# Ledger of designs, part 10: VH-VL binders against Rho GTPase-activating protein 7 (ROPGAP7)

Target 1, 201 residues: Rho GTPase-activating protein 7 (ROPGAP7), of Arabidopsis thaliana (Mouse-ear cress) (q8rwq4r167to367)
Amino acid sequence: LALEDIDGSPSFLEKALQFIEKYGTKIEGILRQSADVEEVERRVQEYEQGKTEFTFDEDPHVVGDCIKHVLRELPSSPVSASCCTALLEAYRIESKEARISSLRSAIAETFPEPNRRLLQRILKMMHTISSHSHENRMNPNAVAACMAPLLLRPLLAGECDLEDDFDGGEDNSAQLLAAANAANNAQAIITVLLEDYGSIF
Key: E = the ipSAE of ESMFold2; O = the ipSAE of OpenDDE; V2 = 0.75 times the mean of E and O plus 0.25 times the DockQ between their complexes.

## First folded at step 4 (VH-VL; framework fv_lecanemab)

Design a2 (from l2h28 with light chain S32D N33Y; at its last look DockQ between E and O 0.60; V2 from the best seeds 0.00; counts 0 for: pae O 9.7 > 2)
Fold by OpenDDE, look of step 4:
Structure a2 (fold): chain C 201 residues (1-201), chain A 123 residues (1-123), chain B 112 residues (1-112)
Amino acid sequence: as target 1 above (201 residues)
Amino acid sequence: EVQLVESGGGLVQPGGSLRLSCSASGFTFSDYGMHWVRQAPGKGLEWVAYISSSGSTIYYGDTVKGRFTISRDNAKNSLFLQMSSLRAEDTAVYYCARGEWFGELYDYYMDVWGQGTTVTVSS
Amino acid sequence: DVVMTQSPLSLPVTPGAPASISCRSSQSLLHDYGYNYLEWYLQKPGQSPKLLIYLGSNRASGVPDRFSGSGSGTDFTLRISRVEAEDVGIYYCMQALQTPYTFGPGTKLEIK
């Protein structure tokens, strides 16, 4: 639903993704650097007003932030809490081959079709960007750092039943640590999905 | 030792031009973005310009846009600031500073500074 | 442009006492991956600025543990647990979320 409009045409998100794949691969810090908030808002508004095509002369950082904007504004997380949990469990497997197999299964068995499609499509763009890290300086880990919080929201929000529930005593320090761990795990999961993209999808 | 050394400052008349240089040593210069920051006498800090590690991305402050040009020569471990159409308000100590490394998102923004070079614009 | 403000602008402190400086931004400095792009710099008299804190709460290399950064979004605080004579100077906050990067006006810390 997020990738196609009602008439089956590419959505705003899809068009932005295509733009980044075409023009973003050589841009240093793509998906990392934030554009001016007003410019992003303006571009979103322009799209709503009928400027429905991204042209080559547009700022890739603005278009990148448009992608992020759309993902943030989704009514539900692209990846549900249950799916996040499944991904985390798969990621914790020590054997690389078994891990890849488990991740593949988790995605195939736990994700609703629209969510699966959305995740795969975004990861495809991310993989494309990371494959040009020699030009844009955005390796898989860097790209994951930028996008993981937008994809795995429940994990960062602490909504996933992590067996290692640090009995977060009321200590602010423990909560911060837990949040950091969650963020690190999210980044790590997405990194693996990018590094082994061809084996998983 | 990681070090930045600015040079090229001096006295110039309004409307004149000046080229500043920053020499880097002790680190892989080509891996880092670089900044110019200035400070007018008795005033605060003002960001002037940024150039990415490869030089492909450049940003300017509004006050210098169209007049200043930031560039770099990675082979010579050097950063430059070409200033034109200088104004009295451009009078300042100019600092070069090491910026971010995109590759692994090391967010050490201006973690290394030079000692600065003084530019005075006066009739 | 993001507008940065600081308070107070002048901060006289007794040696050994704690100090606190506030920094505010006109928009949130929270990036998508969860970090705040807020930095603190100290410029001692006659010296170049030095990085103290990056990403809101991380101490730069060589910075004493008496310095700490906190806050998120639009409100940030630099704290010094016990002020020393060597801490005299002007403290600047800076946002690095977007260009142009912008500094606060600075807070002058002096010893009483």
Scores: ipSAE 0.007, ipTM 0.558, lowest interface PAE 9.7, mean pLDDT 89
Fold by ESMFold2, look of step 4:
Parts: structure tokens; C-alpha cells; sequence
Structure a2 (fold): chain C 201 residues (1-201), chain A 123 residues (1-123), chain B 112 residues (1-112)
């Protein structure tokens, strides 16, 4: 339902994803560079008041931040904690071919249908952007770095990582290191999903 | 080895135009985004404009948008700033700077600067 | 636009003593993947600016380890553990998260 309104028409999120797929491919730093916060807030408010159509002359950075806003505000993570755990376990397989097969299986077999469709749709937009990295400078790793925290919230929150307990202390340095490891894992998982998108989906 | 040299500064009347140039050497110019930064006499730094390595993405500071045009010629290793409708507050030293790019991390830090060229807007 | 402030604006320091310069932004500079898009530049008398710190805490090439950057979000600090005569100049912070990029007003470090 995140992609469709009640009447079956494309949602704001779906329209924003389509806009970025069409107009974002040549924009340097798309999805990475922040737009003016006040412009993003205004545009989101306009959507809430009924303006759900994007015109070709809108700033792609504003539209990209609208996508991030919608994903951040979803009532639950696009990928649940159990699904994050399945992806993390599949990702840690050493053989590339086995890892890709395991990721495909985890997505096909453990994800509820709506969550799988949402993830696949967002990854399609991200894959399109990363396929034009020669022009926009956003390779799969860069796109994943910007988007993975919004897709894999439970992993960053420590809700699916088996190794997020600390006996050695609770200082800020140890917590920052654990958060950096979780962020690196989230980015790495999404990067593989993008690099092998056609094989996984 | 890496060097940026600005030229084209001078005295100009209000409402006039001036074109600044920046010549690059010692690196592959077409791999880097480029900036203009200015500093009014006795004042701080003000970012003026950015142009991506291909020229496909351009950004301007609010005070110059609509009056200045950044451009580049990658075949000649040259960066330009076309200034029009000049005002007294445009009086400054203008620097060109190289925007460093690292593959997985998109970052615009200015790692190499020119020596600057002086623009004076006065009657 | 992101407004950058610095404190103090003037910093006389005894040679060999530590120094700290504060920078504050009107919006968070912390990006989702954990980096702060905050840079520090030094402009020595009669010279062009020179990069000291990028991404909040990384020293640029050739910058002595007595310089360090710290902070996150909206509050950042540049620290010089032992000030030398060659450190005299104006220190600027700058945000690189969103255009237009904006500098702080500068902090003039002087030997007293």
C-alpha cells in the first residue's frame, strides 16, 4: 500500500520514485546531496494538502529528500528485523555465487509479499541511478550508503544483529564503533542487491 | 605539480561585465569538479559557484545567481566565471579551487586553491 | 541556507599553549551514513586558504597531528594542541552538506 493510494492510483512515493528514475540519472550527487530543508518541508506539506504530481522542472534533490522523508516516516521498517537477520546471514556467505543465491532465497521465502514488493521497487530506482554513475557519480556503494539506513532500520538499531551486545564497556567509543559496523553491513548488503539486481529479482 | 592560476581581474564600473579565467595544470582537469570562492576586502570567505567535472551540474551562491555564469572547457584545462550586472559588493579577490572526489564517498572539499585575482567594482 | 557561526572571532594565544575554536551550524551536518559535512580551512596572512580538516575530523594531507577536529551534528571544534608561530591566520569552518555551501565568519588566531 505504500506504492498505491486506496483507489489503486500511484502514491506520492511511487510518483517520486518515477520522477527520480526519469530526471535524476544525470544529476551529480542525486540521493546524496541534501536539498533545502524548508523546501522539502513545504513540498511534503503540499503533498499532504493534495498536490501529488511532480512537474519536470522540480528540483530532483527536493524530490529525492521527499522519498527519504516518506521512507523515514513509514510506521514500520521496509525490512523487518527477522528479514534483516536473514539478509545478514545470507550476506556473510563467502562464495559470491552462493551468497547471491542465498540473498535471492531469503527475499523470496522470508519477506511478506508487500515488503518484498516495496523493497524491490525502491531498489529498482536505486539501480537505475547507479547504472548512470559515470554521469551522476553515484555508484552502487554511494547509493546504498545514502539509502540503506532507511531500508534496514532494525539492523542499525541493533534489533537483528546477533553481535550487538557489549561486555567490554558502554563508553561512546565502543557504541560508535558498533554503529559504524552496523552501517557498513547495511550498506554492503544493499550494494550487493544493487550490483546483482537482475539475478536477485 | 598541481597548480591553478586565475586571471582576468581588474577595475570595472558598476553594471559592467568581466570574465575570470582559471588555468589548471598537473592533474586531469576533466576528472574534477571546480569552485569559485571570493573574499571581499577585510571580510570572510564566500562560496560563489560550483561546476561538476562534465559540466552537467552547476550550483550558484544566492548573491550571484542570475548574474554570474560558471563554465569550463575541459579540452583547454580552463575554468571560467562570467560576471555581469556587477555591483560594488562584488569587489573581492576571486579564487578558483579544485573539488576533490573520492569514488565511494561524494565530497566537495577544496584541496587545491589558486592565488586569486582581484576584481574592483568602482565608479 | 545553513548559517555557520564561530566563537571566538578573535583568539590571542601564548606560543606553545593549546587553542580551541568553536563552530556551530543552524542545521545538522550529519549525513545518514555517519559523516559530518564540515570542513576547516586556514588562511595565513597574505595567502590563499588551505584545507585543514574534512568530514568533521579527517586531517588533510600534510596537516600536523597537533590539529584535530571533533564534534557532530551542529557543534564542532577545531583544536590545536600546541600553537606555533606559523599557525597565525584566520580559521574558517564551512558546511558542505547542501548548496549554497556556507562559511563561518572566521576566527583570527594571533600570537600574544
Amino acid sequence: as target 1 above (201 residues)
Amino acid sequence: EVQLVESGGGLVQPGGSLRLSCSASGFTFSDYGMHWVRQAPGKGLEWVAYISSSGSTIYYGDTVKGRFTISRDNAKNSLFLQMSSLRAEDTAVYYCARGEWFGELYDYYMDVWGQGTTVTVSS
Amino acid sequence: DVVMTQSPLSLPVTPGAPASISCRSSQSLLHDYGYNYLEWYLQKPGQSPKLLIYLGSNRASGVPDRFSGSGSGTDFTLRISRVEAEDVGIYYCMQALQTPYTFGPGTKLEIK
Scores: ipSAE 0.057, ipTM 0.670, lowest interface PAE 7.0, mean pLDDT 86
ESMFold2 (binder alone), look of step 4: mean pLDDT 91; pTM 0.941

Design a3 (from l2h28 with light chain S32D Y35W; at its last look DockQ between E and O 0.69; V2 from the best seeds 0.00; counts 0 for: pae E 3.9 > 2)
Fold by ESMFold2, look of step 4:
Structure a3 (fold): chain C 201 residues (1-201), chain A 123 residues (1-123), chain B 112 residues (1-112)
Amino acid sequence: as target 1 above (201 residues)
Amino acid sequence: EVQLVESGGGLVQPGGSLRLSCSASGFTFSDYGMHWVRQAPGKGLEWVAYISSSGSTIYYGDTVKGRFTISRDNAKNSLFLQMSSLRAEDTAVYYCARGEWFGELYDYYMDVWGQGTTVTVSS
Amino acid sequence: DVVMTQSPLSLPVTPGAPASISCRSSQSLLHDNGWNYLEWYLQKPGQSPKLLIYLGSNRASGVPDRFSGSGSGTDFTLRISRVEAEDVGIYYCMQALQTPYTFGPGTKLEIK
């Protein structure tokens, strides 16, 4: 499981999420501000070599980039293509209460338990950060912008959308518009999940 | 109108100290992160330091870390740079600049700059 | 640290002609959110720097539309479609992706 090692102890990802929840709430630009690529790589290597605990004095931006590194390296997306489709369909419901209910149902009915658990856990960290936005300047939209591409990979890849192609031809303008729409939809879906976290999970 | 005005520059001996001030007006100072940027005579721009809007996040350039302290007083709309252990290479015009914080894009671009204040470090 | 380079370092231009300034970074400035954290500044003779472009391609307030930014990743270009006398000065690119923020060496634009 992504959140637990074989022996049931917290994984590197779970420990990094806990660190950000405790130490990241007061850090301006957390999850947006990048750390040095070589420092992130070194920290990941240190974990692989046995340094499995984060200390209180670790740079939160390095830890945040470690979270992103782990999510990018997962063999499959945290949210599968069929789950992305279900979320997109639920999100497009115009009534707020119906939309929230549909999102809750989509997650309960279409997500395999490991994927639901992983998504919920990552959103918990993100919700904690965005709840301190007055201090860290990372409101739900900002946090979602930084994280949604890592959570909803199939949506960004166009794997969950239906396309009404004319003889299968596309030009560069149509591809660019489709990519921008996918990124906007991914951010918007995650923003709603953050704003209504308690109602959905 | 939005305005930044630096002061406190002057002539100082190597090893000395100097405190620069930047007075802000025409905007809500406490909503913005602030930068110091310097330019040695005839040279390019060098980023010196950043302080977040609340003061909780501070970063320094490598050449000044441990010798300079950035601070702010949001009640007085003022930004400060306390410089110590000054060296000849610290001779420069020092600018304060406002860090714009823009929507969900969260870019820290410096959209408003002061006129600069000159620091000269010489024997 | 991210190293920024610029080309050319000196750019004499005939009045009314286009101008192009290149900026290269030692690592990608493209964030996961899809934006490039690359800025352009102009310092006119005897003046403080002024922001021209942010996020690679967005014009700052009051910047004429003859200025445009383009590029992605490690390669960026500032283009002036028709150079005017007021455009004389030194153009700097800067990365805003990670601290320490770093400037390029500058490109001095001059009228021939």
Scores: ipSAE 0.365, ipTM 0.748, lowest interface PAE 3.9, mean pLDDT 87
Fold by OpenDDE, look of step 4:
Structure a3 (fold): chain C 201 residues (1-201), chain A 123 residues (1-123), chain B 112 residues (1-112)
Amino acid sequence: as target 1 above (201 residues)
Amino acid sequence: EVQLVESGGGLVQPGGSLRLSCSASGFTFSDYGMHWVRQAPGKGLEWVAYISSSGSTIYYGDTVKGRFTISRDNAKNSLFLQMSSLRAEDTAVYYCARGEWFGELYDYYMDVWGQGTTVTVSS
Amino acid sequence: DVVMTQSPLSLPVTPGAPASISCRSSQSLLHDNGWNYLEWYLQKPGQSPKLLIYLGSNRASGVPDRFSGSGSGTDFTLRISRVEAEDVGIYYCMQALQTPYTFGPGTKLEIK
């Protein structure tokens, strides 16, 4: 339901994704640069009030932040904890070919259909953006850094059963390290998904 | 040595125009975004404008939007600020600063500053 | 626009004593990538500004370890563990999350 409204028409998210794919590819720092929060809020409100089409003259950074806004406001993470775990396990495979195969299997076997569709759709946009890195300076790593926390929310929240769960004692330092590792893993996973997008999807 | 040198400052009447230049040396100029920042006498710092490494992305502060034009010549390692319709409140020392490098580096800061050039707008 | 504030605006300090400057933003400077896009600059008398801290807590090259940046979201702090005479000047925080970039009003550090 995140990509389509009840009547089957494209949702706000889908329209925003399409806009970024069309007009965001040449924008330096797209998905990295934040827009004014008030402008983002205003645009969301305008959509609710009937301005349901994005026009070419709109600020791509505002529309990008609308995408991020929608993802943050989802009642559940686009990628569940179990799916995050599966992705992480697949990512840890050393062989590139085996990794790709495992990632493909993880996505196909562990993701509910709506979640899989949503992830794939967002990654498609991200891949499109990253493919124009010579113009927008947003390579796969950069795009992943911006979007991974929104997609792999459970991983960053420490909700994934990782065998290597450092029994991080109450030591603030251990928790910070764990959080950093989680963030790095999330970024790395998404980076691989973008770099090998065509082989995985 | 990494260096930025501003020039072109001077006295100008209200409504007049002035062009500032910033010459870069000691680094690959075309890899970095560049900024203009100004400081009125006895006041704080005010961000004026940004131009990306390629020049494709430009941003202005609200107070100078429509009056100032930032540009660059990467072949000459030069940054420019064309000022028009100058006002008394535009009186300031103008600094050029090396800005962010998009891509692999997530370092978005002004790590190199020039010594500044003084612009005085007075009747 | 993001409004930046600082406190105090004037900071007299005894040499060797610690100092702390607060910076606040009207909106969160925490990016989705996990970094706070806040910078600290020092302008010594008669000099150009110099970068001290970037991304909230990272010390710029050549900056002494007595300087540290902390905070997240809307509240940030610059700390000097032991103030030296060479630390005299005006300290500015700046948000780099969105354009226009905006500076705080500055904190003048003086030696008592």
Scores: ipSAE 0.407, ipTM 0.795, lowest interface PAE 1.6, mean pLDDT 92
ESMFold2 (binder alone), look of step 4: mean pLDDT 92; pTM 0.942

Design a4 (from l2h28 with heavy chain S56D T57Y; at its last look DockQ between E and O 0.03; V2 from the best seeds 0.00; counts 0 for: pae O 10.0 > 2, placed apart)
Fold by OpenDDE, look of step 4:
Structure a4 (fold): chain C 201 residues (1-201), chain A 123 residues (1-123), chain B 112 residues (1-112)
Amino acid sequence: as target 1 above (201 residues)
Amino acid sequence: EVQLVESGGGLVQPGGSLRLSCSASGFTFSDYGMHWVRQAPGKGLEWVAYISSSGDYIYYGDTVKGRFTISRDNAKNSLFLQMSSLRAEDTAVYYCARGEWFGELYDYYMDVWGQGTTVTVSS
Amino acid sequence: DVVMTQSPLSLPVTPGAPASISCRSSQSLLHSNGYNYLEWYLQKPGQSPKLLIYLGSNRASGVPDRFSGSGSGTDFTLRISRVEAEDVGIYYCMQALQTPYTFGPGTKLEIK
């Protein structure tokens, strides 16, 4: 489990998530500001070497980047292409109430339970962070901008059948536009999930 | 419609080999781990093997370990079970079933089953 | 390997009556995440198995509400509030906590 080790103990990811929830809420630019890559690598290595607890004196930005690192290194996207498509379809609903209902249904019906759990867990952390935006300056949209590419990889990779797939020919411009749209959609979806977190989960 | 269709069953002599196939349709095959489960005549269900969505993780039941090989072709929406050194006790209906996969998690939610293909090992 | 047992192995039931099947595991199926990795399957005569319950108590899609799963750790129960003729078949519990997955021996539900 991405959240649990084989022995059922909290995983590196889970511990990092807990740390961010506890110590990251008041940190300006948390999840947005990148730590030194070497420090992140070092911390990951230290964990592998037995430093399995995050202490209060650790740099929240490093721990945040550890979360990102783990998500990035997952062999498969936390949200599959099919799930991304479902989310996108739900998101496109104009009515807020209907959208929320559809998102809820999409998550409940299309996500494998482990994926759903992982997404919910990460979104919980993200929601916690965004709820303290007055302190950390990370509103739902800001948090989504940081994390959406890590969560909805297939959407950004163009692996989702978007009806609006502009059959744009080999034109580099069309591809770039498509990529931008995908990124925007990903961010928007995650933003809505955070804004309406309590209604969806 | 979500569907799994097994094929390749038949009569084989002890020590022989057989390759089963499972064709998937109606869902994104590459998103799911897959299982083989078998049922001997008049007996209960026995889990045989699992393969993750990417094929990176494979597990076998103890009774088939070293003799059976599970594989998949996501481009062809196909699951396979190569059986070798077949024994009389391998006689069964073989089902492919869809699981749920994420990372290193064990698959559960075998929510879609094929109709099965019959393998008979007899001299 | 985790050993699964079921009781009873044969369950004759009058239509409309409730039914209960017990499943036990040789080790706890409760994961640290709070879920029990226990599934129930029904195999109707001449058909493939069908998922009924997952994670101990969650009803699979399309499964009637008369079916319910309960229990934790090593003891689990499948209940049918009102047995119908269509409920005839063999019920299997299966642990999905660890490989190899293991099934119970099955409980044959029949109509009296």
Scores: ipSAE 0.005, ipTM 0.522, lowest interface PAE 10.0, mean pLDDT 90
Fold by ESMFold2, look of step 4:
Structure a4 (fold): chain C 201 residues (1-201), chain A 123 residues (1-123), chain B 112 residues (1-112)
Amino acid sequence: as target 1 above (201 residues)
Amino acid sequence: EVQLVESGGGLVQPGGSLRLSCSASGFTFSDYGMHWVRQAPGKGLEWVAYISSSGDYIYYGDTVKGRFTISRDNAKNSLFLQMSSLRAEDTAVYYCARGEWFGELYDYYMDVWGQGTTVTVSS
Amino acid sequence: DVVMTQSPLSLPVTPGAPASISCRSSQSLLHSNGYNYLEWYLQKPGQSPKLLIYLGSNRASGVPDRFSGSGSGTDFTLRISRVEAEDVGIYYCMQALQTPYTFGPGTKLEIK
């Protein structure tokens, strides 16, 4: 229900996504350029206090950071640990057609419908931005780098690794390598979902 | 060989106008965002303005907003800074700099700088 | 705006000795992608600035490995393991996270 208020009307997140889809496509560095943290928090508070619409003259970088703020504050990750595992397994398939088919199946079969719809909705905004990379310079890899840590939180936390690489916590070098690999995998998975969005969703 | 060459500096009175140019060579100019950075005599660096590769996205430093206009002509490999309502505080060496574009990282680190052109606002 | 500060502002060093320059930002430079958008530049006497470090810790092309960047969030350090005469100049940190981009005040490194 991250996309709807209790009365069925669009939520803050849905309105921010719509704003970025409409006004963010020609903004260089959208989703990478940050806004002031206090401005973002003020805008969130203004919404909670009755300013329920974004106007065309609002700074797209503020609105983009509002999206990130909401995703960080969700009580659970848009993609659960078991769903991250399923995506990681599917991503590692070498054949492009088999990989796309497996990703589609993982999403359709593993995800609870509300989580699938949330992921699909966020990826729709990201796909729209990356489709205008000639104007905004944000290709699928760049957009995925900015957003994947917020979408695949369990993967970055080490909660959905396929391999039996349980170390027990003392080896800092192995932990740093595992974290870097998880971040790379999260970005790569989201990149594929963006590049083949229409085929997967 | 990648080069940036600034020109158009000079002496101007307060309230006056001046147009700086930066000529680019040795790289595909239209692939890069561009910056102006200035340095007042005996002082540190101050970022002045940025323009995206297409020219559609522009930011200014607080001290020049409303008085300076950054622009570019990709067909001529040229970057410009139109300076208006000049003040003594605008006296500086003005550098143009190339913002390297990392798609994944989107980091506009300034990897190539010109030699600078000097603007003196007399008073 | 993000305010950048540096310490020390003047750094006399003996050739061959290590040197360390601190940079602090008024807001975190850590992006959601996990990178710190902090850069270091060197301006040698009579020259234009030159990039040394980007994303907090990455050396730019042609920068000797005696230079290293570290830190995260609001606190960053540039280290020179063995200072050489050619390292003389003014070192600036800069944040590239949000506009307006802002420089620190500079640290003048000089040979004693």
Scores: ipSAE 0.317, ipTM 0.735, lowest interface PAE 4.2, mean pLDDT 88
ESMFold2 (binder alone), look of step 4: mean pLDDT 92; pTM 0.942

Design a5 (from l2h28 with light chain N33L N58Y; at its last look DockQ between E and O 0.47; V2 from the best seeds 0.00; counts 0 for: pae E 17.9 > 2)
Fold by ESMFold2, look of step 4:
Structure a5 (fold): chain C 201 residues (1-201), chain A 123 residues (1-123), chain B 112 residues (1-112)
Amino acid sequence: as target 1 above (201 residues)
Amino acid sequence: EVQLVESGGGLVQPGGSLRLSCSASGFTFSDYGMHWVRQAPGKGLEWVAYISSSGSTIYYGDTVKGRFTISRDNAKNSLFLQMSSLRAEDTAVYYCARGEWFGELYDYYMDVWGQGTTVTVSS
Amino acid sequence: DVVMTQSPLSLPVTPGAPASISCRSSQSLLHSLGYNYLEWYLQKPGQSPKLLIYLGSYRASGVPDRFSGSGSGTDFTLRISRVEAEDVGIYYCMQALQTPYTFGPGTKLEIK
């Protein structure tokens, strides 16, 4: 599973999430600021070669990009296409109270348990970061902008059931506009999940 | 309304030092990251440095790293560039620019620029 | 560092005609968030640069709709559907994906 190795010990992803929860809360731009791609690749290789613990003196920006790297490389999206569709439909409800209730129901009732557990775990780290936004400048919108495309991949790929006039064929501008709209929707969905984390989970 | 005004440019000898200032008005300065960008006479634009809103994250261009120091004073709505070990190649108009991002997305594009201040490094 | 190139470097245009400027990066500007971190700036004669396009295709505030950005990955285009006299100046693309941020060499647009 993404959060545990075979022996039940914390995976690389879980260790990185714990590091960010402990050491990332006071870091300006955490999860937003890019680290050097070569440094991130080296750190992933170091883990594979036996450096399996993060130490307090490691650069939180590198660790944050390690989290993104792992999420990007997952063989399937943390949220499936059908679940992305359910979240998008719930988000489009105009009443805030009905929107939150519908999001809660979709997550609690239709997500496979491993996917729900993974999503909730990542959102817990994100919620912790956004709870320190005065210091780190990462409010729920900012954290969601950085992470939502990795969590809701099928929405960004246009794999959700909602019909859309943005069919592109060979028209790249229509594809780019559809991707931008999908990214804004993904950010908005995750922002609501973060702002009302306790009510939804 | 939103305005950036650079100052502190002038003539300086090679090896000398100079401090540039940028005064901000019309927005909450402490909410924004800031950039310096320069343009040598008759040449294109070169990004020089970035400082985050709190001042905790700083990046430099390769040609100025180790010689220039970017800083800010949020209480005075001011951005600074301390330049030392100046060379003829540092002769340029220096612009300050406000970093903005799209809907809290991870992008620091420069949406507001100052008028520039001229630095000339010559014997 | 990411190297940015532009073509053409000089672009004389008849008023009212369309214009296109190409920008190419030495590596993909497509970020893990699904955006292309490519910006376009215009520097009119005697003025400071001004933002035209960000994230490859979004127009900055106050930019006329005759300006459009397109492209993905390593190849990007700025298009002006009909050039006006006020459009003269030097157009720069810039990558904003990783530091150091880097500009293209510029394309000087002139009225014939």
Scores: ipSAE 0.000, ipTM 0.462, lowest interface PAE 17.9, mean pLDDT 84
Fold by OpenDDE, look of step 4:
Structure a5 (fold): chain C 201 residues (1-201), chain A 123 residues (1-123), chain B 112 residues (1-112)
Amino acid sequence: as target 1 above (201 residues)
Amino acid sequence: EVQLVESGGGLVQPGGSLRLSCSASGFTFSDYGMHWVRQAPGKGLEWVAYISSSGSTIYYGDTVKGRFTISRDNAKNSLFLQMSSLRAEDTAVYYCARGEWFGELYDYYMDVWGQGTTVTVSS
Amino acid sequence: DVVMTQSPLSLPVTPGAPASISCRSSQSLLHSLGYNYLEWYLQKPGQSPKLLIYLGSYRASGVPDRFSGSGSGTDFTLRISRVEAEDVGIYYCMQALQTPYTFGPGTKLEIK
């Protein structure tokens, strides 16, 4: 439902993704650079009011932030806690081939179909952007850093049963470290998914 | 070793012009946005300008907008600040710093600074 | 422009004692990704500024663990658990959420 409206037409998210794929590939810092919050809000409102097409003259950074906005406002995370855990376990495999195979299996076996489709679609856009890193300076790692928190929300929220749960005592330092580790893992996972996109999907 | 070295500072009359340079070494200069930050004598820090890694995105502080021009030469690992219509209030130590702009990345801002170069605007 | 304030502006500290510096912003520095775009810098006497804390609470490389950053939104705190002589200098907070980047006025830490 996130990519298609009730009538089967492309959703706001899908249209925004298409726009970024078409006009965002040459934009330096695309998905990294934040637009004016008011402009983003205005654009979302305009869409609701009937401006349902993105035109070539629109600010790619605004449209990028619209994508982020939609992902944040989803009632559930694109990737569930259980799916995040599966991805993390797969990622921890040392062998590249085994890792890729495990990631593929994790996505195929643990993801509900709508979630899988959504993730794949977003990653497709991200992969497209990262493939033009010579122009936009957004390599897979950079793109992952921008989008991983939106995709793997449960991982960053500490909702995943990680065996290495540092019994983080009340020490603020331990919590910060855990949060940083979670963020790094999320970024790393997404980076691998982008680098090996063709082998996984 | 990662290093930034500023040069080009000096004494200049009000209304005059001066060009500052910053030489980078020890890292891939073309991968980073760069900043100028200045500090008037006995005062705090003031952000002056930013230029993206490719040079395609530039921002200025309000106090220098229209008078200062930030530029870079990635082939020479160099950052520049062309100053014109200089005023007494532009008197400061000018620092170049490595950093990101509006980054949604888990990265440092201004994690490397030069030693600064002194600009004095006086009649 | 985002206005940054700090308190206190002068901070005399006994060696070994803890220290705390407050920083406030005129608007929230909380980004949509959940990070606070606040940095702390230390400028030691006769030296260039050095990054201490980024994204509100993360220590920069080489920064001792006695330094910690906390806070969210508009209120932030830099804490030094045990002040050392080498910690003398002026501490600046800076917002990096939007242009222009703006610094606090600085807090001068001195040894009593």
Scores: ipSAE 0.009, ipTM 0.544, lowest interface PAE 10.4, mean pLDDT 89
ESMFold2 (binder alone), look of step 4: mean pLDDT 92; pTM 0.946

